# Ledger of designs, part 25: miniprotein binders against q9vhn3

Target 1, 154 residues: q9vhn3
Amino acid sequence: MDPDDDLVLENEAEEIERLQLPEELKKPIDPEEEDERVARIEFNCSGCEMHEMVHYFGRKPPFALGVIYPEDNYVMRDPFQPPPPRWQSKPEYYIAMGTKCSICSKTVCKDPGCSFYYTASFCLPCGKEELKNWPPEAQARIRKQMSVSQGRQT
Key: E = the ipSAE of ESMFold2; O = the ipSAE of OpenDDE; V2 = 0.75 times the mean of E and O plus 0.25 times the DockQ between their complexes.

## First folded at step 24 (miniprotein)

Design ZS (at its last look DockQ between E and O 0.06; V2 from the best seeds 0.00; counts 0 for: pae E 11.2 > 1.5, pTM E .789 < .8, placed apart)
Fold by OpenDDE base, look of step 24:
Structure ZS (fold): chain B 154 residues (1-154), chain A 102 residues (1-102)
Amino acid sequence: as target 1 above (154 residues)
Amino acid sequence: DPSETVIVIIVGDDPEELEEALKEIVEEAERLGAEVSISKSDGRIIVLVRNLDEEDAERIAELAEELAEELGVEVVVKIVEGLSSQEASRLASELLEELEEE
């Protein structure tokens, strides 16, 4: 009954620790990439109380592949989308919050109660004036939108 | 009420066919005076056409279906009423995810 089978299991624990890839290979998130994820542009709708911080203002948000807007838009990265894994180029989801009125340059959200679109974006006050210059069919469409939006404000 | 949004997802292997389909949809949407947003990814295009009435929404949907047959692209179309831009974008993303799981 020889006692000597003290199998020195001690050495396997140290080898497992060495194979733990140093957590330090967290490549420092490029400060530029971290900076790009922080919403730094203030969006304030002139038509309502909507206030948000957004990531981009322009026609081609860099985080949204192939997205082109006809006008400069305030664009937010989808806050609910996890960042794509570094190895997978998944399209990042984005949200267009609003634009500037093509006439008065006031910021407006995409809500029908704050803005409408016909060839360009308009705040409701400017759009009402421009409406007079549009084709009857376009006028009818926008008037319908305005009627619905006013009904929700009551 | 011009409160309908048409979500069009175009999927295909040929980038030229995808761009042609996109072009046709955008041209029609512009003719209708609708707001268009476009998202492109590898082999996929999402088009959001907003502020349509029911008739115009159906027109865009029909066009998308016709383009699928003509160009050999896969098209998913959904018409939804009363969506904000944010809600439409989210729904488009959800639809795309469902399509990828299929």
Scores: ipSAE 0.366, ipTM 0.725, lowest interface PAE 1.5, mean pLDDT 82
Fold by ESMFold2, look of step 24:
Structure ZS (fold): chain B 154 residues (1-154), chain A 102 residues (1-102)
Amino acid sequence: as target 1 above (154 residues)
Amino acid sequence: DPSETVIVIIVGDDPEELEEALKEIVEEAERLGAEVSISKSDGRIIVLVRNLDEEDAERIAELAEELAEELGVEVVVKIVEGLSSQEASRLASELLEELEEE
């Protein structure tokens, strides 16, 4: 079909621009870049305003050798460190950003004001309720930890 | 700021070499004010060093690699931010099990 079918000149220019709209939305991307270095998973803490892009959610990050986390974690690799060759003993840097609460499944970061860990991860509301079911010594220790973390406001 | 955890697994055939490597890592970790937890299995030692900033965690990792070369022991070092002591212990145990499958 011939682009001169349009009797209105302004519509012809808009037709061309409309056909190019998908190109305007494309993001630049490095070709041949390994996907393990691209953070594609959104991490949004339900307990604070932390929002980050992370590389993996689960227990076995593919970019970490044989590491298996005790719970599903939102895991970010250090963006300033390239992955070492597997045959070379070199430190590897990871950040366990957060988990899902084991009771309500809300996403929470590792900050003591948002979650804590005792055999599993809990957001503060669920954890305060579950804490009552634990041995008295564990309750006292965890309450002390929570009191210290809530006192850090400076 | 969250504290970093350094997990060091030391593997060797000579108990004296293992203990010397352990001693040096623990002494440096204590100089840095870190929290240290030690777990031993036959031929392997797991050291969890917690409450470090990034610079200090890198220093512990560097020391562990240097000791591996000097003492002829094998080390595996992982640096992870945001782990509780129990989470770190479970992760270290899983890493140790992977090494025993060798």
Scores: ipSAE 0.000, ipTM 0.326, lowest interface PAE 11.2, mean pLDDT 67
ESMFold2 (binder alone), look of step 24: mean pLDDT 78; pTM 0.744

## First folded at step 25 (miniprotein)

Design Z11 (at its last look DockQ between E and O 0.39; V2 from the best seeds 0.69)
Fold by OpenDDE base, look of step 25:
Structure Z11 (fold): chain B 154 residues (1-154), chain A 102 residues (1-102)
Amino acid sequence: as target 1 above (154 residues)
Amino acid sequence: DPSETVIVIIVGDDPEELEEALEEIVEEAERLGAEVIIRKIDGRIIVLVRNLDERDAERIAELAEELAEELGVEVVVKIVEGLSEQEAFRLAWELLMELEEE
């Protein structure tokens, strides 16, 4: 192997590395896209000490591709999710934080110690009152969920 | 969370058949008072039916299987316990990818 072949290969490799410098045209992150990444909606659970800034409140979070909720949800982008490869429509990961109580409109997280769902979301105080009006089977299900949530706090 | 979640994946070539299958699942879930979260991705539908007991979860699963036969859609159903919404959608995505590789 002539010593000149090694020099040509090193120069071609450096030239390929220089040409493969992705002109990542850092498309200036559209100031609008940067703005969409900042959580601007305050979420405060009325049932616990959970306080977070979230990105969306509604039924169809734009960053959660194709997701539709039955009720308005507080939704946060997952800050640790790498952007999906452009060629794979991988769903972006998100966190649904909570909702509003259908009776009193107080914000509650999805923790069983703060809320439950039956036909709609309820805070525990409102839900306990409404529970009395529901079918026995529904009452049993919700009571089971509430008992487990209380057991985790012990 | 001791509540069960039914993951239903609906795949098919006719969007009208997919929407009909979705509508039937949503109606049954609503009758049961369950939380229904829908995800439409590239002509596929993932449905999470949440906050069910074991009996109601089985009922939703059976309905989904019947709809597959009646409407000619492909349905994948999985009952899971104690999963978050995020975990359930992750699992649904994995199942969907497996289905497409077959």
Scores: ipSAE 0.803, ipTM 0.932, lowest interface PAE 0.4, mean pLDDT 86
Fold by ESMFold2, look of step 25:
Structure Z11 (fold): chain B 154 residues (1-154), chain A 102 residues (1-102)
Amino acid sequence: as target 1 above (154 residues)
Amino acid sequence: DPSETVIVIIVGDDPEELEEALEEIVEEAERLGAEVIIRKIDGRIIVLVRNLDERDAERIAELAEELAEELGVEVVVKIVEGLSEQEAFRLAWELLMELEEE
């Protein structure tokens, strides 16, 4: 009563759709690639003394494979780690340093004493003015964040 | 105060359902004013929903669990405090590896 089906045992690896996964080769001598690996974008935080040269400004840094930011970020390669293979995008091989304030366009690092995010990134002066128009609960949350980051000193 | 981050890992066989789950999470997170950072790798989606208070973080986690049930996708949700973006992605990768081991 049991059918004696003879199935063909062929193992085919199911292809996983791989968007943006071209092979990384160690043989690219391309002036554009060499320029792209140079940290040529200046990042100066307007809220502190931080100054760095970074590799990318935008929402989709190519060396942070698969990462999509909600706004433009200044992003640098981690100088102490090689880029991972494209199929293994480890978070620690890049550093997002900061953004531009959505109001005044001043560059700010991600330190809570220099900027915060609510719907967009704001430097503290602009954010203090803009939060007056936000829902009351958001205002309370952000004011609490700012009071902790500013500390208390006479 | 350290803000909370909700790590949402979305896994499934149907790309359309994965994108629908992602879109709904992003829409709610944006309504809450959160910073949403997305990573799509190896057919998996990782979402970091950042700068939330505890109540809003729990709302996002609840939504993610509801979507998993409604759409038939697998979801792993973790609420964390005080992690950098890179630390959160590293933890997300570890959670994904544990999910894939089963």
Scores: ipSAE 0.769, ipTM 0.911, lowest interface PAE 0.5, mean pLDDT 78
ESMFold2 (binder alone), look of step 25: mean pLDDT 82; pTM 0.817

Design Z12 (at its last fold request DockQ between E and O 0.54; V2 from the best seeds 0.73)
Fold by OpenDDE base, look of step 25:
Order: structure tokens, then C-alpha cells, then sequence
Structure Z12 (fold): chain B 154 residues (1-154), chain A 102 residues (1-102)
């Protein structure tokens, strides 16, 4: 049992302790960054019982890395996604909850049972009235979308 | 959701050519009444054209391919059905990464 085997184990433990980067390099999460993670905007769908707190309302959510909407959207950060490593331009995951009806300004979610899009977003009541004024091809498309949404509620 | 989404990825060295390609796609999509969601990342453009039927989706796809030839930009087009915005952007990102590894 050669005595030389004991010396190798003590050096590995000291090297591991030295490679423990001091806990101090946890840059304090800027209190401003913590504040941006709190959802402060109330989202309430007028078409269903969906009620959520979201992080942003607008066309360009800052946390969605270059996303541009045609209309103001209620957008929530995905609470389950870790922030991407600084070295990887990975898109942060987000959820677009909904928008406002272009006619009545009521908040609606993006569920086909609550809203649809044609040139703009519409709640179902407003959209059904406007649909009559649209080209037949557009009407057919929107009717198809509405029919599928009703089939999922059964 | 029976609505189709066209994913268009535009890549190129000239930012003016990328913006021109984007503008043409947006204009066509707006004429169709489609929802256009744009994502600009590090000189790349991902476009989601949503709420299309099959015919209109094919039209957008053909336009994107023509623009690639005319403007000298690289375009990846994929038509998908029943995807959320999040799922579509995820798929677009995967396609973009595959394109950059080639």
C-alpha cells in the first residue's frame, strides 16, 4: 500500500475551493430589473373568464427581443424560462395574451372564441357586424376560424 | 386553429435589401388582411404572417421566394397550421439556427 496515494486527494479539494468564484460576483439583480419582472398590468378578457397580470402593453415588448406587433398587445413574460445566457441571443419566451377590439376598445384574448384578426383585431360581436362589409373571401376565412373555435367548446 | 401561418426568415448582408424584402411581404400580407408579427434579431428578420387560408399562405410563400431571387437575400419559408405565435417563433428560431450551421 504505497504511501503516495494520499497526497493526490488533498490537492484536488483545495483546487475546487479556489475555483469557487466568490459569491460576491452575484451582481445584485438591479432593483430596476427585479421591478421589470413584476407583472403590473391587468388583463381581463371581455369574452371569457381569463384574468391575468401581464408585464407590457404596446407594440414592442422590450423583453421579446425585437418583436413588433401591428397593434398594441398585452404581453406576459414566460415565468418558467430562465433568462438567456448573456452570450447567447436566445429569444426570451413570452406570451401574447390579447389586445383591444379595434371598434369598441374592449380587451379580448387571442382565443378564436373571443376574437379574430382581419386588418385589425375584433371582438366577436363587433367583428360579426363588420364581417358583412368585407370581401366574400375574407368572410369565408373568418367563418371557418369561428366554426373551429365553437367545435372545441363541445 | 385551422388558420395557417407563414414563417419567413430573411437573412442577408445588406440591411437595405432586408428591409425592402420585409416591406414587400408586409404590404402583401396587409392586402390579405393578415396579422403580421415581425422580429428583428441581430440583422436577421423573422416574419410571421398569420390568419391565412391555404391559398393566401401559398401566395405569401411564393412572394418570399421571388424576393430572394430579386434582392439577393436568403429566405427560408415554412407554412404551418394551428401553431401559436410562440410555437411559430420557436420553430422559426430552430430553422434560423439550422440555416446558420450550413
Amino acid sequence: as target 1 above (154 residues)
Amino acid sequence: DPSETVIVIIVGDDPEELEEALEEIVEEAEQLGAEVIIRKIDGRIIVLVRNLDERDAERIAELAEELAEELGVEVVVKIVEGLSEQEAFRLAWELLMELEEE
Scores: ipSAE 0.804, ipTM 0.934, lowest interface PAE 0.4, mean pLDDT 86
Fold by ESMFold2, fold request of step 26:
Structure Z12 (fold): chain B 154 residues (1-154), chain A 102 residues (1-102)
Amino acid sequence: as target 1 above (154 residues)
Amino acid sequence: DPSETVIVIIVGDDPEELEEALEEIVEEAEQLGAEVIIRKIDGRIIVLVRNLDERDAERIAELAEELAEELGVEVVVKIVEGLSEQEAFRLAWELLMELEEE
């Protein structure tokens, strides 16, 4: 982090605070844009106790400019960073929280104890069954991943 | 579990050649079972090919280099381990900036 916090003078503190103006004070209000910037989509992982409100479900989140996922993802804006001004198209921080299992459609987070990706996303129960159809090398890699993930669950 | 991500940056003057290179990389990556995340921004293409073992990561990297020669696009390839999606895109941006400095 920037060490300027130790050297902030009174007029510099005013300048820093002014530069951190809320987005709605710096831009025209766009009702559709405001709806997309609030977290209104519920995400509950079926493999653990993770519960979050996220901003987007799909393959091309508008706040992750230019990003294209291979599957619909639950995507959250970084809750600890201010969003960039909407009138400038720049990459911003975001987190892809999880997806739906390609077999059973249950919602799962990205934690390897809850899901994994091979050709598609799978919850662990469905992935274990589907794994039998994969090349032997892939089976070995995924079985190794699953054995490690079981040690992380609490 | 240490899985590898291949970062592929594709730049060039011909959008059709860029898309062809992207399509070939995506097709091979999908045949390997990899998760492919694409970012198209400012006329550049960044591809993250994730969840590979070392052998498959090297196959993707070699394909990308061969496509650069075949299609006349410029490609930068980096194999990384243990990075999040956001960290990989950040590294990709840094590599792109280095490439454009010539």
Scores: ipSAE 0.794, ipTM 0.919, lowest interface PAE 0.4, mean pLDDT 79
ESMFold2, look of step 25: ipSAE 0.771; ipTM 0.907
ESMFold2 (binder alone), look of step 25: mean pLDDT 82; pTM 0.804
ESMFold2, fold request of step 26: ipSAE 0.778, 0.762; ipTM 0.911, 0.912
ESMFold2 (binder alone), fold request of step 26: mean pLDDT 82, 82, 82; pTM 0.817, 0.817, 0.815
OpenDDE base, fold request of step 26: ipSAE 0.782, 0.781, 0.779; ipTM 0.926, 0.927, 0.926

Design Z13 (at its last look DockQ between E and O 0.68; V2 from the best seeds 0.76)
Fold by ESMFold2, look of step 25:
Structure Z13 (fold): chain B 154 residues (1-154), chain A 102 residues (1-102)
Amino acid sequence: as target 1 above (154 residues)
Amino acid sequence: DPSETVIVIIVGDDPEELEEALEEIVEEAERLGAEVIIRKIDGRIIVLVRNLDERDAERIAELAEELAEELGVEVVVKIVEGLSEQEAFRLAYELLMELEEE
């Protein structure tokens, strides 16, 4: 609308600028934020047919406020909730899809038929070889978990 | 035999004591080979210690209770089985909200 102020011509631009929304509410999107808000990282599990586009790979996803993983994780925003404003995030707005195997670097989802965690994440083939070096109690636990994952259902 | 998760919620007024409790829990959990996921939000610490058998889960829970006494922090501990990471955090937030209510 037309300003009703007694403004000099050289100051009209300043009046228009003053009517704009607060800077933090209208911050321009920088490339880092755009990457995190758009799912551009391909996640393909080497152990199953899971294929997804995710938003982040690392230990501290910005949209999972305050979360710190022990390893780099493929993390996506929850597709069933509206995204929070860029200046805040919600604790439940994410899904950790998987990691890279600590031995072969192949991408694996967190399904127990594809990977497990003991000291680090392992795909099942690499985990079977590393298992031999672990304490007997850990070996027994992991072997039981693997046998259940390979089709021994109730 | 599915793995267990220990949910540890640490609350207190002294950040140094909170960090000390966290570090002790993480050290023991890593010694056990567990996956440790930490969340620090609003001055509270939530720790998920995952991929434990029952004995090791009880050990972590016992350590957390001991630290509450030693350091004067408030601790809520819950052992769960069969929850995803997100389900565990959701339960943790429910427990935290209950703790802050009367």
Scores: ipSAE 0.765, ipTM 0.908, lowest interface PAE 0.5, mean pLDDT 79
Fold by OpenDDE base, look of step 25:
Structure Z13 (fold): chain B 154 residues (1-154), chain A 102 residues (1-102)
Amino acid sequence: as target 1 above (154 residues)
Amino acid sequence: DPSETVIVIIVGDDPEELEEALEEIVEEAERLGAEVIIRKIDGRIIVLVRNLDERDAERIAELAEELAEELGVEVVVKIVEGLSEQEAFRLAYELLMELEEE
């Protein structure tokens, strides 16, 4: 066992330690960025038992890059998606939970059993009353949507 | 959801032409009472026109194709049924990636 083999192993270990790039100090997640990841807005659907905490209410969720809604939406970050690496401008996945009824301002989820959209969002009670004033073609479309949602509850 | 969604992707070098195409699509969609969700990313526009029946979805698709010819923008259109907003955007990104590889 030649004594020269021991010297090579010590030099490789020191070289590996030197090539350990200083752990780039994970820049402390800016406390402000951590705060933006906490869902602070309560979402309660008036039509069902859905209750969630969401991150945003408005037309342009900042974490949904470039998304614009016609109405204010309750939007949450997708809890199952890891945050994109800071260097990747990948859009974060998000979930639009619901909105407010354009007539009664009650919060409703986007489930066809709780709301529908025609020119604006409606809860089912308000929408059923307004439906009578709409063109026949629009009425037919909305009735079809409502019928399918009722069939899934059986 | 049995409703149709039209995915429209608008690509072009002139931002004014893109906005004009978007405006025309939005106006038609609003006239139909459809929900329009817009996503502007890196000079491209993705439009989801949702809560349509089959006939109205075809109408939006035809309009988008006409606008491509008139304005000189590139448009990708796909009609899908029963997709969530998330699923529709995912599909839009896939289509956009395919368009950029060609």
Scores: ipSAE 0.802, ipTM 0.932, lowest interface PAE 0.4, mean pLDDT 86
ESMFold2 (binder alone), look of step 25: mean pLDDT 83; pTM 0.828

Design Z14 (at its last look DockQ between E and O 0.73; V2 from the best seeds 0.75)
Fold by ESMFold2, look of step 25:
Structure Z14 (fold): chain B 154 residues (1-154), chain A 102 residues (1-102)
Amino acid sequence: as target 1 above (154 residues)
Amino acid sequence: DPSETVIVIIVGDDPEELEEALEEIVEEAERLGAEVIIRKIDGRIIVLVRNLDERDAERIAELAEELAEELGVEVVVKIVEGLSEQEAFRLAWELLLELEEE
């Protein structure tokens, strides 16, 4: 046995076939795709003090396998969970941080003190104006939600 | 009245029936103003219908069960309160795995 043979990975092609990896994982990693695991998008809620770096903005976050949102969402990977192996299709834990207000486009988190959803996402100022046009049951529910989040009920 | 989330899990072998069931649930949920978040995995569909009151949540659940019978798909429905989106999908995934173990 040649000592150099022991230190050389000459069976790489054989190992790939033995593991039965998909073709897309056999290709060199595109640097742009690897960067998707780094939180590069700034999220700053206009309604509170929340400021975070998130991984994705859009409707179909790749790490939230198979998820489709009705609106663009700011989504981050769960920072306390390791990412799954690239060759396994498994759900990841994630956090949907917030959206853009459908009227003014300001960024808002999901906290009911900052935004709410009825037909679309609204920051509180825009939502309070739009609320006047909604069915009475929706108005009552949303007004109650906003009052509780302000901590002004006794 | 707190906000409710309806978790709907739809399984079946015919993708056209799955999509039809999904479309009808989404259509009614949007009519009610609800946020609809969809997850599609391996021919299974999970739908979260969020921000409903109790009456509307029960109506979505009833619709899902009626569609299961009409379209020949299998449906699991659960109404929950106070869960985050992440927690709701985690519960949905557990329910789906339990269904597949049978």
Scores: ipSAE 0.719, ipTM 0.893, lowest interface PAE 0.8, mean pLDDT 80
Fold by OpenDDE base, look of step 25:
Structure Z14 (fold): chain B 154 residues (1-154), chain A 102 residues (1-102)
Amino acid sequence: as target 1 above (154 residues)
Amino acid sequence: DPSETVIVIIVGDDPEELEEALEEIVEEAERLGAEVIIRKIDGRIIVLVRNLDERDAERIAELAEELAEELGVEVVVKIVEGLSEQEAFRLAWELLLELEEE
């Protein structure tokens, strides 16, 4: 086998690999898909200084495969998540930022210092008033959560 | 966050049995005032029941195990403390993958 035959085979293999680069990788990102990646919804927490642009507000974020919330959530795509391999339905990573208070409709983040959940989401001021009407066990749970959140701020 | 989260993974061949199991878990969680986040993926259901104390978390876990026996669905339950929603779903996904390899 002449040494020249091995060089021709290596060049043909590289050329085949270059030609087999699926043209699908060059599909221009559909301008519509690029548009879906831009966060256009403003999120401002009424309880803290958190301000972010998010991608979705609702119960079923389309980029969070199969996720269903009990209430409308502000949801951000994780910008650092590599696209899942096409063959694996890996759930896309996302960040749920917050919700609206069920009483006053103010936007709040999910931080225990800004909101809590019991049957619905509450900002701290509204929740503190409603707490008085709840079962003692529920009150104890929420008070425990509030105490820990205050301890982290110190 | 000192609150506990119950991760429930429901797997089975009959979608009606899966939805029935889900409904029972959701109803109990709602009665407890817990936040329920559902994720349906390829015929499997992941349920996060969040903002529970230890006692209520155990109650949800026991219910999920009972439903597995009654309905003939496969259930994986894990109680975790101090996890975010994202961390809980990540862990649930890992558990689901482990279940499928067995």
Scores: ipSAE 0.801, ipTM 0.932, lowest interface PAE 0.4, mean pLDDT 86
ESMFold2 (binder alone), look of step 25: mean pLDDT 82; pTM 0.815

Design Z15 (at its last look DockQ between E and O 0.55; V2 from the best seeds 0.73)
Fold by OpenDDE base, look of step 25:
Structure Z15 (fold): chain B 154 residues (1-154), chain A 102 residues (1-102)
Amino acid sequence: as target 1 above (154 residues)
Amino acid sequence: DPSETVIVIIVGDDPEELEEALEEIVEEAERLGAEVIIRKIDGRIIVLVRNLDERDAERIAELAEELAEELGVEVVVEIVEGLSEQEAFRLAWELLMELEEE
């Protein structure tokens, strides 16, 4: 087998791979799909300086396949995640930024220094007042979470 | 975050058994005041039960194992500490893929 035959076969294989690139990969991203990728919802945490634009607010983000939250969440698409291969139902990565306080409706991030969850989400001021009405075991758990969050700020 | 997360993966052929198992886990988690995030993917259910202490995490894990025996569903349970929601779902996905290769 002449060494020239191997070079021709490699070039033909590369050309076949180039030709077999489904024209579907060249479909212009539907302007509607491009529009869905633009974050249009403003997220401002009332507890810290976090300010972000997010893609969704609700319990079931459409880009987070099958995800269901107990409460409305501000959710951002992960901009760095490559789209999953069409053949693999790999879950798209997303970031849940935060929620609204169940008492005062202020927006808070999920950072322990800004909010906590017990039966619902609370900002720290509202949660500290409600905490007094909860079972002792629940109070202990939330106090432990709050103490650790304060330790990270030092 | 010192809070524990219980990852529960529920797999089975009967969707009614899967939903029953999910309902029982959700009810117990709600009773504990935990945050429950559910992910339904192609007939499989991933449940994140978050903001638990060690004792309550063990309780959820035990319940999930009991439900597997009672309902005939396959359950994978993992207790993890200090993981974000994203990290927990990533780990759950890895565990699910391992389960399907077996």
Scores: ipSAE 0.797, ipTM 0.931, lowest interface PAE 0.4, mean pLDDT 86
Fold by ESMFold2, look of step 25:
Structure Z15 (fold): chain B 154 residues (1-154), chain A 102 residues (1-102)
Amino acid sequence: as target 1 above (154 residues)
Amino acid sequence: DPSETVIVIIVGDDPEELEEALEEIVEEAERLGAEVIIRKIDGRIIVLVRNLDERDAERIAELAEELAEELGVEVVVEIVEGLSEQEAFRLAWELLMELEEE
């Protein structure tokens, strides 16, 4: 083999590219920040078969600063809006996708055709059975809400 | 007939009074079966009380105003319909910014 054919131009070109990068691009990427932005939790709605990868499941999503839910929620960073600059106090945008039904534990999105909230979150099948045990006034209110979501008036 | 959301913004100098106002609102909202989502940011409290009818929304708003007088906290209350959780927090943020511009 010819030693002169073993040029290191590829390595030198990579070093030149690193040197020529803008100052804001030369900063190392924080591995913890990259890990926080990866959506690793699978969300599948049992009511409408919506499928999405989300970033968090629980009551206090760290990227939704200060938010406290009454139940565990599947929450994702909003992919259509960039995070606010750090020098502004405006909180980052997010989307709460859904919950688990309090009775059957099936995952449901927040669409009124898939779930509703009264004292807890329910998928429609479980909620229809549970509402029979609620005060009559609450039953009427929830039935009206469900009828609107299905295009029917009560 | 979309459900109502009551947005309650609570501000004040005394954290104990802020927490007391929050507890009273949460207790009544839970009695009504409503979903209560809380946001605590920069020493301010925002409460979303969701899935209410008009009557219950007015009840929560009246309670919040009474607590403001009783506890000496500042309260801003807004009743909205048809907003998502994110849209309601966005409106709440705008209301808070207007309050603090003074």
Scores: ipSAE 0.791, ipTM 0.916, lowest interface PAE 0.5, mean pLDDT 81
ESMFold2 (binder alone), look of step 25: mean pLDDT 82; pTM 0.818

